# VHH binders against Uncharacterized protein AF_0307: the designs that were tried, part 15

Target 1, 238 residues: Uncharacterized protein AF_0307, of Archaeoglobus fulgidus (o29937)
Amino acid sequence: GSAVDYILEKNFGDRFVKKEFKLWPYYENIKEVIKWIENESDAVAFSSHTARLFDSTLLERRGIKIIPIIFVRHPIIRIHSAYHYERKQVDIFRPGPVIARNTDFKGYVEIRLAIPRQEFNVSNFHVFRLADMLHGEKNMKPLEKALIALKRLPFIGLVEEFEKSMTKLEETVREYFPEFKASVIRTNVQFSPDMPLEERLKIIKNEVGKDFYKKLMEINEEDMVLWEKVVDMYKEGF
Short names: E, the ipSAE of ESMFold2; O, the ipSAE of OpenDDE; V2, 0.75 times the mean of E and O plus 0.25 times the DockQ between their complexes.

## First folded at step 7 (VHH; framework vhh_enristomig)

Design p1 (from m4 with F58Y; at its last look DockQ between E and O 0.63; V2 from the best seeds 0.00; counts 0 for: pae E 2.9 > 2)
Fold by ESMFold2, look of step 7:
Structure p1 (fold): chain B 238 residues (1-238), chain A 121 residues (1-121)
Amino acid sequence: as target 1 above (238 residues)
Amino acid sequence: EVQLLESGGGEVQPGGSLRLSCAASGFTFSNYAISWYRQAPGKQREWVSVISSGGSTYYAESVKGRFTISRDNAKNTLYLQMSSLRAEDTAVYYCAKLSYTTGSRTWYDYWGQGTLVTVKP
């Protein structure tokens, strides 16, 4: 999110860079991401919404250590937040903002599902993104790949436990950047009171109706499994 | 059971216009997004346009500005108004209902039989 980008910018300044890529096909995406990392010789922190995950071995042979910073979030909350964020964008080139500005939340989901290669935006988003670590494993199902990726990642964040996630991120990053500080508390990043997760879900369910909410849960059932795993990890104090 | 019946296809000259219709039955039409797809000879089926249950529309880049999707919920009918037709628009056009299936992680479209649009060279 913007909070993570702010933390990276605060710690690394001009050594923090951002770029976006074409998502398809997979191998062209990672080729361009790898080139970006290699060509930004002054940078140490990289942010992209469209860089796909890959096996870190591809860069370790080249002497480059990669620490992916990936957060998971309750899948229904993520989709709803993405809808509201995209409604605010004036971009006419990306389909997300155009769709979001021209429909309600239910319609946003319906249109994303109907457009080829847009489904992952509203269906098993985190599984889709994590499974990319094992993209070449054609005999594995996406959830299996994502759960293996979860175990291999040096860091996984949980938006619902953001402060604990920042503490864990500091532990992970300080091996390489001892001065790294992930704890930033600013009132300007949240202007309204946070609602409990349960209440936010109830509001969304009432917004779209019980039948559509059930659909939304069904098309995100793998993300629910992944999210619950991460929730349990944070309860266990990993 | 769900039934989708396309009509309105035919032969036209380049630059011409056609209006396709899709008559729907067997479900509450107003509650669902409905799409148009097409399949040219020897090619994969491709998405053309969608209209949400609330009436919002989106189009594939190749047809944007030339095609208009609409729905009449009172008549349970989906339309595709095609204008400025080109040879590459030659295809069988299908309407498709977005649907949920029990236990599936993949959303399935219910398809009509298709209607042929031929744009003369």
Scores: ipSAE 0.349, ipTM 0.716, lowest interface PAE 2.9, mean pLDDT 84
Fold by OpenDDE, look of step 7:
Structure p1 (fold): chain B 238 residues (1-238), chain A 121 residues (1-121)
Amino acid sequence: as target 1 above (238 residues)
Amino acid sequence: EVQLLESGGGEVQPGGSLRLSCAASGFTFSNYAISWYRQAPGKQREWVSVISSGGSTYYAESVKGRFTISRDNAKNTLYLQMSSLRAEDTAVYYCAKLSYTTGSRTWYDYWGQGTLVTVKP
């Protein structure tokens, strides 16, 4: 997220803004996001941790084109990175940072699971975020929704293929902004950018133990399916 | 079989203190996070506090600074020390074992029967 924000800021300057919304309920979030976009005259790009994904046709019907920028990564790495990120957030008294500062990674996951969920941060997060596009479909499973959303998105990034993702992002955005440049700046605070994924996972597995690692994988099975799909897309020349 | 049994409930005056216990059996107690919930009359069940397997704690804003969750792994017992009790704390209190079951939006697989706490002037 930070790397993409940097790219957007570099390209758009003061026309890039960070904006947060109320997460729940879903329909209120979408309504607020759409309203904000419709009334925003200066910004051309925005970053949000709380804006839910929605059907872009809702804005297109109003003459507004929007390009969602979403990245997926291995769910274990995602959660581990989130923990460390939140742990470094000093003087922030939101639940995430507070929990992260006061427990280890295993404890962080346990506590986040135990608290009634407003967010799926430690379980199938990517699937649920993508599934928001099809929120109105009551009889469809979240993974199924996410996969459909994936097909409808003009862009999907893969953190493990960041350079390729930036190339794809540039191509996608240049259709509307010809001068757009995506520079590859990796800022990984926890792992060397050159460390293989398997080695990273091994470190985490050793940290939490084999049994808990297995549980962590189990509660993220749908995200793994989604992640593997995106991995395959990039292997095939996406 | 997994069992959770709450005790320690009763009537107390506002400003008073009470200590609840949850006796656990049928599973490796030390390997699981355990939460306290409460349900007031006519209201939905509310999360109160959690303690991780490693002993880290977190509280709902409504009880923060007044309630203390703890555990004794040797005794397979969870505790909730309540202080500065208020009328709004009146509820049946439940302990719940955390689960890691796939596909579940609820992360608890076992609940106790509850113990009643009444804060009455």
Scores: ipSAE 0.805, ipTM 0.937, lowest interface PAE 0.5, mean pLDDT 91
ESMFold2 (binder alone), look of step 7: mean pLDDT 83; pTM 0.825

Design p2 (from p1 with S56R; at its last look DockQ between E and O 0.75; V2 from the best seeds 0.00; counts 0 for: pae E 2.6 > 2)
Fold by OpenDDE, look of step 7:
Structure p2 (fold): chain B 238 residues (1-238), chain A 121 residues (1-121)
Amino acid sequence: as target 1 above (238 residues)
Amino acid sequence: EVQLLESGGGEVQPGGSLRLSCAASGFTFSNYAISWYRQAPGKQREWVSVISSGGRTYYAESVKGRFTISRDNAKNTLYLQMSSLRAEDTAVYYCAKLSYTTGSRTWYDYWGQGTLVTVKP
């Protein structure tokens, strides 16, 4: 998110760039991302909403080390934050922002579900993003892929444990950039930074109603599994 | 049992108008988003429009400004007002109920039988 981008920008300055790619098809996305990385001579860090996760060995074989920085959060909070973020994009006329500006949160979720999509923004988003690492495994379930990807990643951040995540990030990146410093910057436009997760969820539940909240949880069941796994990792001293 | 029944299809000239209806039963109609789809001969089914449970609407670019989706919760009926019809609008039109089940990349659990719309001179 924005906090991580800030950290990267602060550490790398003009050598940090934002780059977007075509999302589909998968193989084209990966090829373009890899090609861009291989030919990039100035940037050492980049942020992207569209770059798909891939097997880092593809670059390592070419003499390039890559450190993916991924954060997970509670899926309900993720979706709620996405809604509010897109709603504030007043000059953007992509479907997401347009829908967000013209609907409440419940309506946003319903419409996003109803429109044919190739990405899962409001349903198991983290699972599908992590599963991209094993896209070639056609007989494996997305959650299974995501969990394997989780094990292979050098770093995984947890938004609910942001400070600990920054410490881990700093440790991970300093192996290659000794002067790297991760500062804690928490920005939340919807909730107080000190508000407990349960209280945030309660607010959202009250906003959408218990029945829809239940449905929202159901369609994000796999993300919940992934999230809980990461939560446990941090509890165990990850 | 959940049922969706489309009606209102027919033949119309280019530039003409047509209103489709979808009668719903077997579920709490007002609690669900409902979409219109269409399938032209030899083509894949295409999403056309959706109306949320709260009455918010969204349209495919191909029909935006020409089609209007609406609903009457008291009558459990979905509507599609079509105007400025074109030859490329020729298709079987379906209504679909949004699903909230997991394990599927398809988000609709029920479809109607469809109603044919033919736009020709």
Scores: ipSAE 0.396, ipTM 0.758, lowest interface PAE 1.2, mean pLDDT 89
Fold by ESMFold2, look of step 7:
Structure p2 (fold): chain B 238 residues (1-238), chain A 121 residues (1-121)
Amino acid sequence: as target 1 above (238 residues)
Amino acid sequence: EVQLLESGGGEVQPGGSLRLSCAASGFTFSNYAISWYRQAPGKQREWVSVISSGGRTYYAESVKGRFTISRDNAKNTLYLQMSSLRAEDTAVYYCAKLSYTTGSRTWYDYWGQGTLVTVKP
């Protein structure tokens, strides 16, 4: 998120642009995203929290090569970090910050699950994001779509292996941007960057209690499958 | 087993008030977020409000400022205080216990039978 935006801004300057879109319906979202990319003819890097993933052939038919920059993170860590980030926002209009400031972490998750179209912020977020690549496959389950998308993506980052992810990103874009260089700026963290993942999870588990932690894992089981696949990819040195 | 029983519905004039109750049993009520939903004739169910296990609340924009959700954990009972009622509030109102089943599109695994609220023209 913010670290990647910083890297893109440093590398591309005024050729890096940001925009937000209505998230629903899906096809209106990607129509507006495609228009944005086409209309920003001088830009080469695009960032949005609300642009949904789509089949890159939709833009390749128009002569534009797209390299999506998608990261996955341990789902519990991601949700906890999002909660603490949103608590710091003074926004009174977006539901995330309003909810986060008004409750503890357990309550944040519960309230977002209750609100239609908010549940994916705290349940299988990465599966939701990646499954959009195959949005038109109505008879396929979200996890299946996400795993296929994972195999098709030219790049997938792992927040827990950010340095290696940046090396892979540089390699991935080298054909188009041989001078691209990544730098790391740590923002919005709740734990020491050097702390083992298991210890970070134990701290969260103690914060919310074992019963709630089990529920949180249950509602993120598909994200756990996806995350484990990406972890294995980074262990194998692909 | 889980049971949710709504009551308190009825007919009311525009601008009137009603208080709905939802009696819960078969689970540790205080550990769960509980929501109110409603369904008008011929329409899909619509989320109305939620109260977290910690007692914090959030509302759909259409009812914010007019409805108040609350819970009494000692009585295992959820409430919805409805004020300034409008014709658009006419619906069967349901309470629902959140489901934490991963990947499921069934976010609520237990529902009450519903209680009808009718706001007269």
Scores: ipSAE 0.406, ipTM 0.779, lowest interface PAE 2.6, mean pLDDT 85
ESMFold2 (binder alone), look of step 7: mean pLDDT 83; pTM 0.833

Design p3 (from p1 with Y100W; at its last look DockQ between E and O 0.77; V2 from the best seeds 0.00; counts 0 for: pae E 2.01 > 2)
Fold by OpenDDE, look of step 7:
Structure p3 (fold): chain B 238 residues (1-238), chain A 121 residues (1-121)
Amino acid sequence: as target 1 above (238 residues)
Amino acid sequence: EVQLLESGGGEVQPGGSLRLSCAASGFTFSNYAISWYRQAPGKQREWVSVISSGGSTYYAESVKGRFTISRDNAKNTLYLQMSSLRAEDTAVYYCAKLSWTTGSRTWYDYWGQGTLVTVKP
């Protein structure tokens, strides 16, 4: 998220803004986001942790083209990174940072699971975020929705293939902004950028133990499917 | 079989204190996070507090500073110390065991039968 924000800020300056919305309920969030976009005259790019994904045709019918920028990563790495990020958020009294500052990684996961109607940060987060595009489909499973959303998105980034993702992002955005440049060095606060994924996972597994790690993987099985799909896309030359 | 049994409920005046207990059996108590919930008459069940397997705690804003969740792993018992009780705290209080099973958006697999707390003058 931070790397992408940097890229957007670098390219668009004051026309890049950070905007947050009320997360729940879904339909209210979407209405607010769409309304904001429709009335926003200065910004051309925005970053949000709370804006839900929606059908872009809703805006296209009104003459507005939007390019969602979404990145996926291995769910265990995602959760571990989120914990450490939130733990460093001093003087922030949202649930995530408060919990992160007052517990270890295992406790963070447990407490986040225990509290109702949280952002699903520790369980199938990417699947649920992508599934929002098809929120109206009540008989469809979240993973199925997410996979359909994946096919409809003009861009999907893979954190483990960050450089390739930046190339793809640049290509996608340049269709509308010819001077757009996506060149950023990825920063990882927890691991060396050159550390293989398997080694990172091993470190985390050793930290939490085999049993907890297994549980953590189980509650993220759908995210693993989604992640593997995106990995395959990049292997095939996406 | 997993069992959770709440106790300690009763009638108390506003400003008073009460201590609830939840006796657990049928699972390795120390390996799981446990939450307190409550349900007031005519209202939906509300999350109150959680304690992680490692002893970390978190509270709903409505009870923060007044309620204290704790656990005794040797006794397989969860506690909720309530102070400065208010009329709006009147409810049936439940303890709930965290689950790690997939397929449910609710992460609890076992609930107690509850204990009634009534706060009235």
Scores: ipSAE 0.786, ipTM 0.929, lowest interface PAE 0.5, mean pLDDT 91
Fold by ESMFold2, look of step 7:
Structure p3 (fold): chain B 238 residues (1-238), chain A 121 residues (1-121)
Amino acid sequence: as target 1 above (238 residues)
Amino acid sequence: EVQLLESGGGEVQPGGSLRLSCAASGFTFSNYAISWYRQAPGKQREWVSVISSGGSTYYAESVKGRFTISRDNAKNTLYLQMSSLRAEDTAVYYCAKLSWTTGSRTWYDYWGQGTLVTVKP
């Protein structure tokens, strides 16, 4: 996320580094991510859109403590925001921006679903990402893996409760970085920050029609379960 | 019952052209994205191209600029115009319909039987 990247850069300066990786295959991805973390000896904050989640014991056995900073967002809002963000990119090398510039939102979803290994961008994205923590568990369903990962993570953010999430992040890292401060700036907005979630969803439903919207919800059913769990966590305090 | 019937394959010289067709029935064709796939001898099936329900197109890098996907919703027919064909394009070509399965990542639930394209060495 751009807001989190801004906060990390402001707090850590040159000790904040960013890198992107090839997503497939999984074990080559995490091999490169681990190499990156180890080689950046002076860095304390790492940001990547393409680093996949892994069992933190791989680095903790090497004396490196990892605090993943992961956010979840209502899946329909996330996809719609990603589409509008990517339409603005001039990049001709990555599939997302190319597809987004050449279609409407409905077409963006349809095309990404049709291309092998692109569907996670529009279907159960958060479950896909969190399930990677237990990637080696072949006998477990993705949602089950994601829910276990959710319980193991020292931090999980909720975009809809960003201020509360930043407070929780400060508390989570206080042991290591007592001067860490979250300066909250949203940088990739499509709708007013104060607009109710249900109002935003109705706008999207009207854009694509109720039948397509229902199908979009169906292919994101697992992400809805995950998101609702995180919403409940933020209502109850944790 | 969803049915997809490919046709238009044949032998062609390198640099030549072919037009493939896929006749669709058993579903509302205009509501779905439809794809072309191909499978060369001894290899796994690979994705070639897709056209959205709204007519937007996207291509695998290996065929971009040489192949054109199109659809005729009045005839329930998908097309693939292939040009500048190479030996590496030799394969059985399939059309495939996306399936909207709740909670599933199984997107290509219906396939045709394919049509063979042979590009001579």
Scores: ipSAE 0.482, ipTM 0.799, lowest interface PAE 2.0, mean pLDDT 85
ESMFold2 (binder alone), look of step 7: mean pLDDT 83; pTM 0.821

Design p4 (from p1 with N31Y; at its last look DockQ between E and O 0.69; V2 from the best seeds 0.68)
Fold by OpenDDE, look of step 7:
Structure p4 (fold): chain B 238 residues (1-238), chain A 121 residues (1-121)
Amino acid sequence: as target 1 above (238 residues)
Amino acid sequence: EVQLLESGGGEVQPGGSLRLSCAASGFTFSYYAISWYRQAPGKQREWVSVISSGGSTYYAESVKGRFTISRDNAKNTLYLQMSSLRAEDTAVYYCAKLSYTTGSRTWYDYWGQGTLVTVKP
């Protein structure tokens, strides 16, 4: 998110860029991302909402080392934050912001589910994004792919453990950039940074009602599994 | 049993108007978002519009400004007011009930049988 972008910008300045790609189809996206990376001579870091995760060995075979920076968070908080973020984008006329500005949170989720998926997914988003690494595995379930991807990643961040994540990120990146520094900058427009997760969830549950909240949890069941796995990793000293 | 029944289809000239209805039964209508889809001959089914349980609406770019989706919860009925109709609007129109079931990439659990709209000079 924005915090990571800030860190990258502070460390790399003009060598940090934001880059977007055509999201679909998968193989075209990966091809374009790899091509861009191979031909990019100035940037050493980039942020993208559309770049799909892929097997890093594809670049390593070509002498390029890449460090994916991915963060996971509780799926309900993720979706709620996305809604509020898009709702504030007043001059943007993409589907997400338009829907967010014209609906409450419940309506936002319903409409985003109803429209064919193109940009943001309100269901198991993290699982699908990580599963892209194993896109070629047609007989494997998305959650299974995501868990394998998780094991292969050199870094995984947990938003609920942001400070620890920054420490891990710094350690990981310093192997290649010794002067890299990850400062702890947290921005939360919806909740106090010190508010416990359980309290945040309670607020959201009260906002949408217990029945819809249950449904929202159900459609994000796989993301919950992934999230819990990462939580356990950090508890164990990741 | 959940049922969706579309009606109001027919033949209309370009530039004309038509109002479709979808009668719903077998579930609490007011608790669910419902979409309109259409399928032209030889083409894939296309999303047209959605109305949330709270009454918020969204449209495909191809119909924006011409079509209006609405609902009457007291009558358990979904509507699609179509205006400025074009030849490319010719299709079978379906209403679809949104679902929250897990394990599916499709978020609709029930579909109507459809009603044919033909825009012909």
Scores: ipSAE 0.781, ipTM 0.929, lowest interface PAE 0.5, mean pLDDT 91
Fold by ESMFold2, look of step 7:
Structure p4 (fold): chain B 238 residues (1-238), chain A 121 residues (1-121)
Amino acid sequence: as target 1 above (238 residues)
Amino acid sequence: EVQLLESGGGEVQPGGSLRLSCAASGFTFSYYAISWYRQAPGKQREWVSVISSGGSTYYAESVKGRFTISRDNAKNTLYLQMSSLRAEDTAVYYCAKLSYTTGSRTWYDYWGQGTLVTVKP
């Protein structure tokens, strides 16, 4: 996210680079991402909203160690936060900001679902993105791929436990960057920081109505399974 | 019984205009987002436009600026105003109701029978 980008910029300066890519098709995306990483020979930190996840061995075969920094968030809260963030953007090219500025939250979800290749933004987003690690496993279901990715990733963050996540990130990168320091910055806020998760969800449910909320939960069932797994990991203090 | 009935298709010259209608019955029309799709002979069906339950609209790049989707909830009718028509707009046009059905793997659960639009050379 933007907080992580700020932290990376503060720690790495000119060795922190950002770039965006065409999301589709998958193999062209990762080809361009790998090319980017190889061509930025002086950079050590890379950020993109549109770089898709791949098996780290693709870069390790080329002598490059990669540590993905990936966060999971309650799926309904993530969608609602994305809507509010995007409606504040003045962008006229990307679908997200254009859609968000022209509708209420329910309409944002409806329009995203209606457009081919836009539904992942509001349906099982985290599962879809994590499953990319095992994209070549053609007979494996997306949730199964995502759960395997959780086991393989050197780091997974939980937005609801952001400070614990930053501590774990520092631990994860300590071997390579012992002076790395993280700070907690909230940049995408529409609720009070002291509001319980259940209260936030109730507000959203009232906003879109009971029947639509039920559908919204249903189309994010796999993300709920994934999120609950990560929540349990953070309760165990791993 | 849910029904979506398209009408207003026909033959036009390049640069011409047509207005398509989709009459809806058997469900609470104002509750649902509705899309237009089209299918040229021998091609796959492609998405054209959507209007949300609240009236907000979005368009495929190929029709943006030329087509306008609208709805009249009092008449349970969806419209597609097409202008600056081109040969590549020749297709059967369908309206489709966005599915809020739980357990569905498809995002649209009801389709109209279609109305043919032909743009003559």
Scores: ipSAE 0.587, ipTM 0.865, lowest interface PAE 1.5, mean pLDDT 86
ESMFold2 (binder alone), look of step 7: mean pLDDT 83; pTM 0.831

Design p5 (from p1 with L98M; at its last look DockQ between E and O 0.79; V2 from the best seeds 0.69)
Fold by ESMFold2, look of step 7:
Structure p5 (fold): chain B 238 residues (1-238), chain A 121 residues (1-121)
Amino acid sequence: as target 1 above (238 residues)
Amino acid sequence: EVQLLESGGGEVQPGGSLRLSCAASGFTFSNYAISWYRQAPGKQREWVSVISSGGSTYYAESVKGRFTISRDNAKNTLYLQMSSLRAEDTAVYYCAKMSYTTGSRTWYDYWGQGTLVTVKP
């Protein structure tokens, strides 16, 4: 996210780099991502929206330790936020912004589901991205892969508990960068974060209607399982 | 129960035009996004265009600017107006109803029988 990018830039300056990749096919994506990490010999922090997750042992046996920084958010809130973010973008080439500017939220979901290789943006997004750690496992369902990935990750953030997530990120990163400091500035507290989650969901439900909202929850059922697991982890104080 | 019947296919010269229709029954047509797909001889089925329940449209890059998807909810009919046709547009064209069930490889729960479009070399 942009907040994490800000923190990384403040801590690492010129050693923080960003790049985007063609999302498919998977193996070409990770080949280019690995090449990027290896070629940026002076960089220590890497940000990408399109880099796919892979088994970190691919680089660790070559002497490169990877700490993935991944956040989970309530799936309905994530999709709705993505819609509003994308409709503000001026990009005329990428499908997301083009679709978002030309339809309401319900239509955005409907159209992205219809387009091959676009459905993950509105259906089980987090499961899709985490399952990449075990890409190619023929006999394993995506949710199973994502839950194994969750167990293996050195860090997982929860957007709903951002300050706690930053504390855990500091603990994880300071083993390698002792001076690392995560800071959170909530400059817009009075407008956005003060609304209860249930109230935000009710607004979305009213926007798309009860029948469509029920289907929206259904196509994100696996993400709900994953999200609830991470919520429980943050309640238990891992 | 759900029925989708394509029509309007035929043989045309390069640069020609055709209008495909898809008559729908067995569901509340106006509540669903509907797509056109096509399958050329010896090739995999590919997505062509979608129209949302609210009337918003999106197109595959290969047909953008040449094809127009539309719907008439009063007639339960989907249309594909095709112009500037090329040899590579030769295919059987299908309409497909959106599904909202999880775990599908596609988000469509029924396909029509198809209508053949042949564009001469």
Scores: ipSAE 0.522, ipTM 0.823, lowest interface PAE 1.8, mean pLDDT 85
Fold by OpenDDE, look of step 7:
Structure p5 (fold): chain B 238 residues (1-238), chain A 121 residues (1-121)
Amino acid sequence: as target 1 above (238 residues)
Amino acid sequence: EVQLLESGGGEVQPGGSLRLSCAASGFTFSNYAISWYRQAPGKQREWVSVISSGGSTYYAESVKGRFTISRDNAKNTLYLQMSSLRAEDTAVYYCAKMSYTTGSRTWYDYWGQGTLVTVKP
């Protein structure tokens, strides 16, 4: 997220803004996001941790084209990175940072699971975020929704293939902004950028133990399916 | 079989203190996070506090600074020390064992029968 934000800021300057919304309920979030976009005259790009994905046709019907920028990564790495990120957030008294500062990674996951869910941060997060596009489909499973959303998105990034993702992002955005440049600045605060994924996972597995690692994988099974799909897309020349 | 049994409930005056216990059996107690919930009359069940397997704690805003969750792994017992009790704390209190099963939107697989706490002037 930070790397993409940097790219957007570099390209758009003051026309790039960070904006947060009320996460729940879903329909209110979408309504607020759409309203904000419709009334925003200066910004051309925005970053948000709380804006839910929605059907872009809702804005297209109003003459507004929007390009969602979403990245997926291995769910274990995602959660581990989130923990460390939140742990460094000093003087922030939101639940995430507070929990992260006061527990180890295993404890962080346990406590986040225990608290009634307002966010799916530690379990199938990517699937639920993508599934928001099809929120109105009551009889469809979240993974199924996410996969459909994946097909409808003009862009999907893979953190493990960041350079390729930036190339694809540039191609996608240049259709509307010909001068757009995506510079590859990879900042990983926890792992060396050159460390293989398997080695990273091994470190985490050793940290939490074999049994808990297995549980962590199980509660992220749908995200793994989604992640593997995106991995395959990039292997096939996406 | 997994069992959770709450105790320690009773009537107390506002500003008073009470200590609840949850006796656990049928599973490796030390490997699981455990939460306290409460349900007031006519209201939905509310999360109160959690203690991780490693002993880390977190509280709902409504009880923060007044309640303390703890555990004794040797005794397979969970505790909730309540202080500065208020009328709004009146509820049946439940302990709940965490579950890590796939597909569950709720991460609890076992609940106790509850113990009643009444804060009455």
Scores: ipSAE 0.801, ipTM 0.935, lowest interface PAE 0.5, mean pLDDT 91
ESMFold2 (binder alone), look of step 7: mean pLDDT 83; pTM 0.835

